VH-VL binders against NAD kinase (nadK). Designs and how they scored, part 47

Target 1, 268 residues: NAD kinase (nadK), of Syntrophomonas wolfei subsp. wolfei (q0aze0)
Amino acid sequence: MKIILVNNRFKENTEKKAQEIAGQLSALNVEVIIDNGLDEPYAGTVDFIMVLGGDGTMLRAARRYGQRAIPVLGVNMGTVGFLSNIEINELAEYLPLILREEYSLEARMMLEVAVFQQQSLLTRVFCLNELLLRSNSPRMLSFALEISGQKLEPYRGDGLIVSTTTGSTAYSLSAGGPIADPQLDAFIVTPVASHIINKRPLVVSPEREISLHLLEEREAIIGIDGQIKMDFGAENRVLIKRAPHPLLMVNLKAKPFFTSIDRSLQRQ
Below, E stands for the ipSAE of ESMFold2; O stands for the ipSAE of OpenDDE; V2 stands for 0.75 times the mean of E and O plus 0.25 times the DockQ between their complexes.

## First folded at step 2 (VH-VL)

Design c3 (from b11 with heavy chain E105Q; framework fv_bermekimab)
Fold by OpenDDE, second read of step 3:
Order: C-alpha cells, then sequence, then structure tokens
Structure c3 (fold): chain C 268 residues (1-268), chain A 123 residues (1-123), chain B 107 residues (1-107)
C-alpha cells in the first residue's frame, strides 16, 4: 500500500504530525509520500490520500489529486470545518480499517473551471468548493452570465459565486446561498452584493454549462477555493462545467450532515 | 486576426437556387453562433438566419422560412446559406456575422462581420 | 415579432455636436439591445451591446442607455468619422430585428 499524506508546511503542527504518521505507517510496511505543498503533486500511483488539517488543506488536496480517483480521507486537527471525517486522535483506531480498505466512499462533484484569454485557454482547474468572480475596486462589476446558452440579465454587483454542493457551506453560505445536501450534484450560483437587493441564488443542474464575461473594461479577480487568485478582464472568459471525475471522499465514520450543521456553523 | 469572408453571390433568375458560403478565421469558429444578415440596396439591415455554435439550433426570419437553409461545417470553419426559390425581394448584400458570446444561443450582438456578397437578379 | 422603431430617420449635425438617437421596441426587451454603425459600402460595426456596454475599440464618446422598451445612443461630441448610418437591434428573442436606421449627415 502507498499513501500520500497531505499537510500544510506553514502549519508546524501538521508537519510534525505528518512525519509522525509517516513513521508509523512505514513501520507497518506502508509506503508514504508527504505532500506539504512545496513540490509538484506526486505523479506516481497511490492507493490512499490522507489529508491532515482543515478544509483548506482538503481543498488543496482535491485540486492536486481529485482527478485521479484516489480515496481521500480528511483528518481534522482541531479546526472547524465540513470536509474532515475523523479527528486526529481517532486515526490510530481507524488505521487498521484503512489498511484493509474497509471503508465507504462518498463521491463529491467538483467543478471544472476553464479561464480563457480571447480564444486561448489560460488555465483549467478542478476545484471542490467554488469559483468566485469579484471586483478589484470599490465599483460594481457588470458582467454577462449565461447558463447553457440562456443569457440572464446583465449582472451588476460586487461579484458572483459558482459553487458545488460541497462548497455550499463555504463562501456561498456567507453570501446568502442555500445549504445543499453534499450527496446532491448541482451548481449553486450565488450573487455577491447584487444591485438587485432580492436577487436570489440559483440551483443549476450539473449537466449545464456556465459562462461568465465582463461587459465593461474593468479589472476583476477570479478566486478558486479561496486559494488561487488571478486577474480577470474584459478579454477573459470563464467556462464552468461539472468535472469529469468526482472527489472520492473516505467515510470511516458516519457523520450526520444535517444534524451537525448548526453545531458547525455556531463554531465558525 | 478575426475575419469572415462571404462568397457565392451573383446574378440569378427568380425561382432558382444559390448557395452562399462564409469562411471564418482567427477564432474558434465552433464556439460561436453565427448569423446571416442582408441589406437591400439603399435599405436597412434585415436579419435572415442564425445557427448555434454546435448547429443544434437554427432560426429563420419569416420572410425566408421554408426557402433558406442555414448550416455549418465546424471542421472546415464554414457557414452556409442555401437559398432556394429565390425572389426579387431577396436582392441584397448578404453578410455573415459572428455572435459576440461564446457558446451562446441568444446573441448579445454581432461583433465581427464579413464584407458581404451581393445577390441580384437578371431583369 | 418585436418591431424596432428608430428615430429620427436622419439628423444633420456639425462636428462637436451632441447627437442622440432613440430606439423603441414594441415590447420589453430588457437590456438586450445592440447599436451598429455603418458607412457607405462597408459592413456594419458593433458599437454597443447589452444596451450600454461599449464594444472593445469603440471611442468613449459613444454611449448607450435604456432598458425595457426605450433606448438611446449618444455621441457626446461628433467627430468627422462619425458621419454614418446607425442601427439598433434587439437581441432579446428570435427573430432578431433591426431598427430602420438613422443617418447622421453634415449640416
Amino acid sequence: as target 1 above (268 residues)
Amino acid sequence: QVQLVESGGGVVQPGRSLRLSCTASGFTFSSYGVHWVRQAPGKGLEWVAAISYDGSNKYYAESVKGRFTISRDNSKNILFLQMDSLRLEDTAVYYCAKDTLWFGQSPYGMDVWGQGTLVTFSS
Amino acid sequence: DIQMTQSPSSVSASVGDRVTITCRASQGISSWLAWYQQKPGKAPKLLIYAASSLQSGVPSRFSGSGSGSDFTLTISSLQPEDFATYYCQQANSFPLTFGGGTKVEHK
């Protein structure tokens, strides 16, 4: 068995824990690769990914490895979040199950985000939570939103979020989006400070395609999962689709999502 | 550079057929809806037909329904207008035009135009 | 079908003048209106789309306003190269329809 441990090198506790766990796994004849974000994603074949930390680390892991159909386990290290399955102090208990591959998987839809400059593809990213388009100034953006060839009214506001159902409890929620069942595949399109006060979020079929385009010469920013940032202008386009592969999240311990929402939100 | 070039226009007799072509270059042709717009001598602009980026949807002006057929070959970057049962009132410069937005079925505008091809009738 | 009524049909103006052209739709078309400029013997050029969005490369002296059924194209200070015919076009629904045009001529 070969396992990737994903941690954050800027968080001392996660680095130390990763090394400790790596030692333990090695003692059990498990091959371990530590990914602290310093290097490129490991390109070799692996059987399991263990994410040590919080939601941010999970999002990074998803972007780096999600397209490879590898089971990904979130191990919380004392942070509040929605993407961990077990606590770090529970790892020893569940480790035998991991090694025996006695766990269930939950498929989580990801976004495929393609950013273009005129006709040229700048970047394509798979992400677990959301794409954010926002103004880079105190002024509102004006942009075109189109869903599967259907053009909506020109949008004016601070920005727009296109989120997965997984991402519904992230920035989309803060912007007034609905909480979605993570087992449901859907896009959530949430306005950020629209000039239309009662502009409502849209729940969109994952079979549809979403495109964004600025309608004026103004600087904007694209954010992906709150970790990737890039400039966005009038010559750029964003195309959002369902990723061809879901993230395979490991479920070792049943977590009642809906009954735990209040608790999780109260702690944030 | 983005451009459209029409061809196929000429002098024709009423009741006959004519096929116009529009060759696209400088952009991803298959990502855009495209249009035919015509202009009679000394007259205004008249929308004729549109076809979606993938060719799945076609739209026609009432004046040409049943007589004109719009089609495209994305592999060759060509737009076509098959004009059957031509009438004197079809006399015009025919322009092909690119839709403004990607993958759209409802145009915001037409941002690139060809120089047009003239269709006239023998008297 | 949506009819587009454009006015005036012609306007005489001088360089430096403010020129205003109006377009009225027979029904509501939200902001789905485009404006074009056409010079004799040339293809139309897109100026404005979505009622008020300036097409790339178009001078800032051109502006569009309006929503619903009434729209306006404004040239703040007419330049020699602006003498042409202008058309509005609704992009709300098929069939697409153009206004009758407005010819801006030398006074």
Scores: ipSAE 0.026, ipTM 0.637, lowest interface PAE 2.9, mean pLDDT 91
Fold by ESMFold2-Fast, scan of step 2:
Structure c3 (fold): chain C 268 residues (1-268), chain A 123 residues (1-123), chain B 107 residues (1-107)
Amino acid sequence: as target 1 above (268 residues)
Amino acid sequence: QVQLVESGGGVVQPGRSLRLSCTASGFTFSSYGVHWVRQAPGKGLEWVAAISYDGSNKYYAESVKGRFTISRDNSKNILFLQMDSLRLEDTAVYYCAKDTLWFGQSPYGMDVWGQGTLVTFSS
Amino acid sequence: DIQMTQSPSSVSASVGDRVTITCRASQGISSWLAWYQQKPGKAPKLLIYAASSLQSGVPSRFSGSGSGSDFTLTISSLQPEDFATYYCQQANSFPLTFGGGTKVEHK
């Protein structure tokens, strides 16, 4: 068995904890690769990915490894998030089940985002939560949204979010999008501060292709999972599709989505 | 320099056929939808036909449907309009024009135009 | 087919004048309208697309407005090079259709 331990070296003692866990796994004849985010993703084959940290670390792991169809377990190091399954102080208890592959998997859709400059592909990125298009100045944007070649009425406002169902509780929620069951596959298209009063969030088939481009020269950015930023101007276009493979999330412990979101909303 | 150049116009007799060509240079022709637009002497603009960047979709004005065929050769950067069963009302300058959006599936506007090629009829 | 009606068919104007040209669609076309300028013997030139988006290189004295079915092209201060015929064109659906044109002539 070969396992990747993904950690955030800048978050408390995660580096020391990763080394400690690696030692425990090595003692059980498991080969361990540590990914602290600084190097390129490990290129070899692995059997399991263990993410030590919060939702942000899980989002990075999903972008790096999510398309490889490898089980990914979120282990929380402090505050509870939506993407972690067990707490760090529970890891020793669950480790035998991990090694015996006694767990279930939950598939979570991902986005494939292709960014072009004129006719040239600049980059292709995968993400678990969302793409955000937003103004990078006080001026509102004017942009075109196409869904499978269908040209919708122009959008005017601060931006737009194209989200997975997993991302429904992230930026899309803050912008007024619906809370979606992550068991469903769908794009959620949520406008950000639209000047058109009846621009509503859309729930769209994951088989459709979504494209965005600016109708006026403006300073804008696109954001991926809140972690990657790219300049976006009138010469740019973005194409969004469902990624070829879902992220395979490990379930060792019952974490009912609806009670978790309900508890989170009680803070409002 | 981004340009489109039409050729193939001339004097024809009613019922005959004519093939127009439009050669593109200075941009990636295979990335753009392209159009044929005509203008009769002293009259306004009339959209005739369009073809998607990959050639998979073709569109025609009702007045030419069944008589005209639009096609493209992306390897040679050439747009064609095959005009069959020509009528006096087809007399016009024929322009080719490029849509503004690359890889577009919907039209937005035509930003680059050729100089036009004249199609007229002998008595 | 969506029919595009332009008004007026011609207008006489002097350099420095504000010129407005209107275009009405027979059905709703959202903001998917383009404006073109054509000089005698020349090909049309794109001025505006998506009703109000100014094409690169077009002077700021040209502006477009409107949505749905009613649209306006405005030239805030007419210049000698602006005497031409102007056309609207809907880009909402195929077949694409042009307005009949508005000729801006010397007074």
Scores: ipSAE 0.584, ipTM 0.820, lowest interface PAE 2.5, mean pLDDT 91

Design c48 (from b11 with light chain F94Y; framework fv_bermekimab; at its last look DockQ between E and O 0.01; V2 from the best seeds 0.00; counts 0 for: pae E 12.5 > 2, placed apart)
Fold by OpenDDE, look of step 5:
Structure c48 (fold): chain C 268 residues (1-268), chain A 123 residues (1-123), chain B 107 residues (1-107)
Amino acid sequence: as target 1 above (268 residues)
Amino acid sequence: QVQLVESGGGVVQPGRSLRLSCTASGFTFSSYGVHWVRQAPGKGLEWVAAISYDGSNKYYAESVKGRFTISRDNSKNILFLQMDSLRLEDTAVYYCAKDTLWFGESPYGMDVWGQGTLVTFSS
Amino acid sequence: DIQMTQSPSSVSASVGDRVTITCRASQGISSWLAWYQQKPGKAPKLLIYAASSLQSGVPSRFSGSGSGSDFTLTISSLQPEDFATYYCQQANSYPLTFGGGTKVEHK
């Protein structure tokens, strides 16, 4: 068995723990690769990904490995979030199940985000939570949203979030978006401080494509999962689709999503 | 350089057919809806027809429905307008134009125009 | 079909003047209105789309406003090269329709 341990090099405790766990796994004849984000994603074949940290680390892991159909386990290390399945102190207990591949998988839809300049692709990113279009100034943006080629009325506001259902409890929630069942595949389109008071979030079929562009010669910012930032201008376009592969999240321990929402949100 | 170039215009007799072409260059033709717009001498602009980026949808002005057919060959970057049963009132400069935005089902505007091709009639 | 009523049909102005052209749609078209400039013997040029968005390369003296049914194109300070015919066009729904045009002429 070959496992990738994903941690955050800027979090010393996760780095140390990753090394410790690596040693333990090695003693069990498990090949381990540590990915602290310093290097490019490991390109070789692996059987399992263990994410040590919080939601942020999971998001990074998802972007790096989500398209490879590898089971991904979130191991919480003292943070509050929605994407971890077990606690670090529980790892020893569940390790035998992991090694025997006795766990369930939950498929989580990811976004395929393509950013263009004119007709040229600048970047393509798979992400678990959301894409954010936001003004880079105190001025509101004017931008166009198209869904499956259908153009909506121009949006005017600070920005827009296109989120997965997984991301519904992330920034979209802060912007007034609905909480979505993670087992549901859908886009959530949430306006950020819209000029139109009653501009409602949209729940959109994952079969549709979403396009964004500015309707003015101003600079904006694209944010992806709060970790990737790009300048965005009038010459740019964003195309959002469902990623071709979902993130396969490991479920070792039952976590009742709906009964834990209040608790999780209160801690954030 | 984004460019559209019309061709195929000329002098025709009433009741005859004519096929206009518009060749696109400098952009991904298959990503944009395109239009035919005509202008009679000394008159205003009249939208004639449109076709979606993938050719799946076609739209016509009432004045040309049943007579004109819009089509496109994305592999060759060409837009066509087959004009049948031509009438004197069809006399105009015919422009092809692209939508300003890509992959749109409905246009926002037409940001690139050809120089037009003239269709006129002989007595 | 949506009818676009453009006014005035012509306007005489001098260099430096503020010129205002209006366009009214027979029904609501949200902000989906474009403005074009056409000079004699030339193809139309897109100036404004989505009612108020200035097309790239168009001078800032041009501006568009309005929403719903009433729209306005404004040239803040008319320049010699601005003498032309201007058209509005609704982009709300097919069939697309143009206004009758406004010719801006020398006073």
Scores: ipSAE 0.129, ipTM 0.684, lowest interface PAE 2.6, mean pLDDT 92
Fold by ESMFold2, look of step 5:
Structure c48 (fold): chain C 268 residues (1-268), chain A 123 residues (1-123), chain B 107 residues (1-107)
Amino acid sequence: as target 1 above (268 residues)
Amino acid sequence: QVQLVESGGGVVQPGRSLRLSCTASGFTFSSYGVHWVRQAPGKGLEWVAAISYDGSNKYYAESVKGRFTISRDNSKNILFLQMDSLRLEDTAVYYCAKDTLWFGESPYGMDVWGQGTLVTFSS
Amino acid sequence: DIQMTQSPSSVSASVGDRVTITCRASQGISSWLAWYQQKPGKAPKLLIYAASSLQSGVPSRFSGSGSGSDFTLTISSLQPEDFATYYCQQANSYPLTFGGGTKVEHK
């Protein structure tokens, strides 16, 4: 059995804990690859991914491995977030179930984001929470949103968020979007500081294609999960679709979403 | 308008405690990591502490580790620095500052700074 | 801790001069370096992040270069408002650390 341990290189105790867990697993004849974010993602065959840390570490793991249909377990090392399933002090209790593959999986929709310059594809990335389009200057953006080829009335404001339901509790929430049940597949489209009175958040079928482009020359950026940034100008267009594969989150311990909302949001 | 405003500085006796606060406005505070940075009179900048956007990760300079505690209250848009066992070498202007990128685990620079609050010692 | 060695500690220069400031990390930090400008009695101002990316509102006469361990801030033609102290800061790993500063002053 081969497992990837994903940790946060910025926290010394998580790195030490990852080494300890790797040693324990190796003693059980489990091959372990440690991913602390410095190297390229491991490309070989892997049976399971264990994420040691908070939601940010899970976001990185999802972008790196989410399209590979590998079970991913979130292990909390401190403050509980929306994406962890068990606490680090519970790992020994659940390890036999992990090794025997006795767990359920919860699918979480991801975004596929394609960025173009003129007619050329620049990059394709996947994200778990959201894409942000935002002004990078004192001036407001004027931009077009198209949903499956249907042009909406132009937007004017600081930007726009296109999130998954998982991302509904991240930046989308702060910008006025709804909290969504992560078991639903949907896009949530949330304006950021819109000057257009009736531009409310939209909940959109995951089968739609969403397109964004600027209507005036302005300095803007595209942000992905708050962790990837790229420049975006009048020559660019972005297309957003449901990713080919959902993130497969391991469920070992019941963690009811609705009863946990207050605790999780207080951290944010 | 994006602002950070520090408060709680003043004249303190060595060995005592002091709590600094930093109030944020004009941006989504809960989406950004935030820092404390200090500058002793006539000296350079010294990073003191940071806390992730959700409070899950806290980091400290070795010079303050075990004595200072960073925390945040996202419901009130306030960053705190609890400073215990204060020493004369802690004399500085203390700035709060926000990360450039939201939701990041990795800092890329601090693009908004407060005006600072002075901590000094009597004697 | 990653030590940031900044040189020179001061530069005497005239308006119109090209000024270069260097910053060396004690270990590799990829491109995770920021440059700040600070005037007396004021908070620092971010000039450059990620080694070479200009912060919004920063004049194009400022440029940053380098990767790994060696970085440079260049002011291509010094202006009167550029007399200030400049700091580099690594953002690769905690604890974050600043260079000792470079004071750019009128000759």
Scores: ipSAE 0.006, ipTM 0.468, lowest interface PAE 12.5, mean pLDDT 86
Fold by ESMFold2-Fast, scan of step 2:
Structure c48 (fold): chain C 268 residues (1-268), chain A 123 residues (1-123), chain B 107 residues (1-107)
Amino acid sequence: as target 1 above (268 residues)
Amino acid sequence: QVQLVESGGGVVQPGRSLRLSCTASGFTFSSYGVHWVRQAPGKGLEWVAAISYDGSNKYYAESVKGRFTISRDNSKNILFLQMDSLRLEDTAVYYCAKDTLWFGESPYGMDVWGQGTLVTFSS
Amino acid sequence: DIQMTQSPSSVSASVGDRVTITCRASQGISSWLAWYQQKPGKAPKLLIYAASSLQSGVPSRFSGSGSGSDFTLTISSLQPEDFATYYCQQANSYPLTFGGGTKVEHK
């Protein structure tokens, strides 16, 4: 068995625990590749991905490896989040189940985001939560949204979020979007501080293609999962569609989504 | 230099066929939707037909449906308009024009136009 | 089909004048309207798209406004090169339709 162990190098406790866990897995005849985010993604075949940390580390793992159809387990290191399944102090208990492949998988849709400069592809990335288009100055944006080739009334405001159902509890929620069952496949399109009264969040089929471009030159950025930032101007266009493969998340322990979100909302 | 050049116009007899061509240069032709727009002598602009960047979608004005066929050859950077069952009211300068947005399925505006090619009838 | 009605059909103006041209759609077209300038014997030139977005290279004296069904093209201070015919065009849905044109003539 070959396992990628994903951690955050700059979190003191997670780096030390990653080395400790790697040693324990090696003693059980498991090959371990450590991905701390500084190197390119591991290019070889692997059987399992173990993510040590919080939701941010899981988002990075999903972008790097989510399209490879490899089981991904989130192991919480003391940071509260939605994407972890077990706690670090439970790992020893569940490790035999992992090695025997005695677990279920939950498929989570991902976005495929293609960013163009004129007709040239600048980058293609996959993400688990959302793409955010936002103004990078006090001036509002004017931009066009297309859904399956249909032009909607122009958007005027601070920006727009195109989210997966998994991302419904991230930035989309803060902007007034609905809470969605992550077992559903859908895009959630949530405006950010729209100047046009009654621009509402949209829930659309994941088979649709969504595109965005500016109608006026402004300082804007594209944000992906809150971790990647790219400048966005009137010569740019972004195309969004459902990624070819979902992220396969490992379920070893029942984690009721709705009670978890309910508890999270009570904290504020 | 971005340009479109029409050819194939001329004098025809009613009921005959004519094929117009539009050659593109200076931009990635395969990335843009393109249109045919005509203008009768002394009259206004009339949109005729459009084809998506990949050729999968075609659109026609009601006046030409069933008689005209739009097509493109992205390998040669050429747009075509096959005009069948020509009528005197088809007399016009025919322009080809590029839409503004690459990979667009929906029109926004036409930013690059050819010089036009004249279609007239012997009478 | 969406009908586009322009008014006036012609306007007489002098250099320095403010010129306004209106365009009315027979149904709502959101902001999906383009404006073109055409000089005799020449192909049209795109001035404005999405009702108010100025095309690159077009002078700032040209501006567009409106949404839904009523739209206006304004030339704030007419220049000698602006005597031409102007057309609106809806880009909301196929088939695309043009207005009848407005000729801006010397007074």
Scores: ipSAE 0.511, ipTM 0.795, lowest interface PAE 3.0, mean pLDDT 91
OpenDDE, second read of step 3: ipSAE 0.039; ipTM 0.606
ESMFold2 (binder alone), look of step 5: mean pLDDT 92; pTM 0.950

Design c52 (from b11 with heavy chain S31N; framework fv_bermekimab)
Fold by OpenDDE, second read of step 3:
Structure c52 (fold): chain C 268 residues (1-268), chain A 123 residues (1-123), chain B 107 residues (1-107)
Amino acid sequence: as target 1 above (268 residues)
Amino acid sequence: QVQLVESGGGVVQPGRSLRLSCTASGFTFSNYGVHWVRQAPGKGLEWVAAISYDGSNKYYAESVKGRFTISRDNSKNILFLQMDSLRLEDTAVYYCAKDTLWFGESPYGMDVWGQGTLVTFSS
Amino acid sequence: DIQMTQSPSSVSASVGDRVTITCRASQGISSWLAWYQQKPGKAPKLLIYAASSLQSGVPSRFSGSGSGSDFTLTISSLQPEDFATYYCQQANSFPLTFGGGTKVEHK
């Protein structure tokens, strides 16, 4: 068995823990690769990914490895979040199950985000939570939103979020989006400070494609999972689709999402 | 700089044909729908025709259907208007205009216009 | 076809005046309306798109409002360079149609 330990290089406690766990796993004849984000994602075949840290670390892991259909376990290191399955102090208890592959998987839809300069592809990424388009100035954006070729009314506002159901409890929620069942596949399109006071979020079929571009020359940015940032101008276009592969999240411990949602949200 | 330049206008006899051209520069021509809009002397603006970014869809005003043909050559950044069976009421300055929307079928507006080319008839 | 009724056909005003032009669509066109300015012997210039969005480079004294079937172009303080003919245009559906125009003249 080969396992990738993903931690946050900026969190010393996660680095130390990663080394410790790596030692333990090695003692059990498990091959371990530690990914603290400094290097390129490991390109070889692996059987399991263990994410040590909070939601941010999970998002990074998802972007780096999600397309590879590898089981990903979130191990919380004392932070509040939605993407961890077990606590670090529980790892020893569940480690035998991991090694025996006695766990269930929950498929979480990811976004495929393509950014273009005119007709040229600049970048393509897969992300677990959301894409954000927002103004880089105090002025509102004017942009075109198109869903599967259907043009919506021109949008004016500070920005727009296109989120997965997993991301529904992230920035989309703060912007007034609905909380979605993470087992549901859907896009959530949430306006950010629309000039239309009663502009409502859209729940969109994952079979559709979403296109965004500015209607005027304004300085804007796109954000992905709150971690990737790039400039976005009038000559750029974003195309959002369902990723071809979901993130396979490991479920070792049953977590009642809806019964615990209030508690989780109150802690954030 | 983004610009459109019309050509091909002139004096013509009724019933004859004329072909207008519009050359685009300064933007990715193939990404935008483009329009022909005409204005008779002393009159208002009249939309004539539109063509989608890839040329797959064409739209015409009822007044020119069956007589005018809009086309484009994206490799050369040129828009065309073939005008057949011309009538006196076709007298106008003909403008080509760029659609504001990328790859769109319905324009938000026309943000770039040429200076126009005049089509008149011999008396 | 969607008919666009523009009013008034002409307006006399002085520099500094507030000028209001209205445009009514024969049916609902949501916010798919553009406003253009045209000076004699020149091509039209886009001022407003999507009913209320100001085109880049257009002075802030120009504003558009409305949705559905009734729309308004407002010049808050008329400047010497604003004497021109203005047109509304629906972008809701083909065939695209323009209003009859409003000529803003010196009083």
Scores: ipSAE 0.017, ipTM 0.568, lowest interface PAE 6.3, mean pLDDT 91
Fold by ESMFold2-Fast, scan of step 2:
Structure c52 (fold): chain C 268 residues (1-268), chain A 123 residues (1-123), chain B 107 residues (1-107)
Amino acid sequence: as target 1 above (268 residues)
Amino acid sequence: QVQLVESGGGVVQPGRSLRLSCTASGFTFSNYGVHWVRQAPGKGLEWVAAISYDGSNKYYAESVKGRFTISRDNSKNILFLQMDSLRLEDTAVYYCAKDTLWFGESPYGMDVWGQGTLVTFSS
Amino acid sequence: DIQMTQSPSSVSASVGDRVTITCRASQGISSWLAWYQQKPGKAPKLLIYAASSLQSGVPSRFSGSGSGSDFTLTISSLQPEDFATYYCQQANSFPLTFGGGTKVEHK
């Protein structure tokens, strides 16, 4: 059995905790690779991925490893989040179940984002939550949204979010998007501070292809899962579709989504 | 230099066929949807047909449906318009034109035009 | 088919004049309208797309406005090279359709 431990080098004591857990796993004859974000993703085959941290660390793990169809377990270290399943102080209790593969898997759709500069592919990135297009200046953006080749009325405002259902509780929620059951596969398209009163969030089939491009030269950026930032101008175009593989999230204990989100909303 | 050049126009008799060609240079032809637009002498512009960048979708004006066929050869950077059962009302200068958006499934506007090729009729 | 109606069919103007051309669609076309300029014996030139987006290289004296069914092209201060015929074209759906044209001629 080979396990990748994903941690955030910049979080207090996470490297020490990762080394401690690696030692425990090695004593049980498990080969451990530590990914603290400094190097390229591990290229070899692995059986399991354990993410030590909050939602941000899980998003990085999903981007790096989510397309490999490997079980991914989120282990929380005291931060509030939606993507972890167990707490770090519970790991010892659940470790025997992990090693015996006694758990269920939940599939979470991901986005495939292709960014072009003129006609050349600039980058292709996978993400779990969303792509955000936003203005990088006081000026509003004017941009075109296409869904499966159909042009919608132009958007005028601060930007747009194209989200997975998992991402419905992230930036899309802050921008007024709906809360979606993460068991559903769908794109959620949420305007950011639109100056057109009738622009509503859209929920569309994950088989649709979505594209965005600017209608006026403006300073804009695209953000991916809040972690990757790229300049976006009138010569750029982004194409979004469902990623080939979902992220396979490990469930060791029941984590009811609806009561969790209800509690979170009461804190606001 | 971004350019479209039409050829194949000429004098034809009613009921005959003619094939127009449009050769593209200076841009990646296979990335763009392209159009045929005609203009009768002293008259306005009339859109005739379009083909998507990959050739999978073709569109026609009602006046030419069933008589004209649009096609493209992306390996040679050539757009074609096969015109069958020609009528006197098909007399026009025929322009080929490129849409503005690469990999576009939907039209936005035509930013590059050829100089046109004249199709006219003998009695 | 979406019918595009332009008015006026011609306008007489002098250099320095503000010229306004209107275009009406028979049904809603959102902002998916382009404007073209055509000089005698030459191919059309794209001026504006998406109702108000100025094509690269086109002088700022040209502007477009409108949405839905009613659109305008404005030339804020007519120059000698602007005497030409202007066409609107809807890009909302196939088949694409052009307006009848507006000839801007010397007064």
Scores: ipSAE 0.534, ipTM 0.805, lowest interface PAE 2.9, mean pLDDT 91

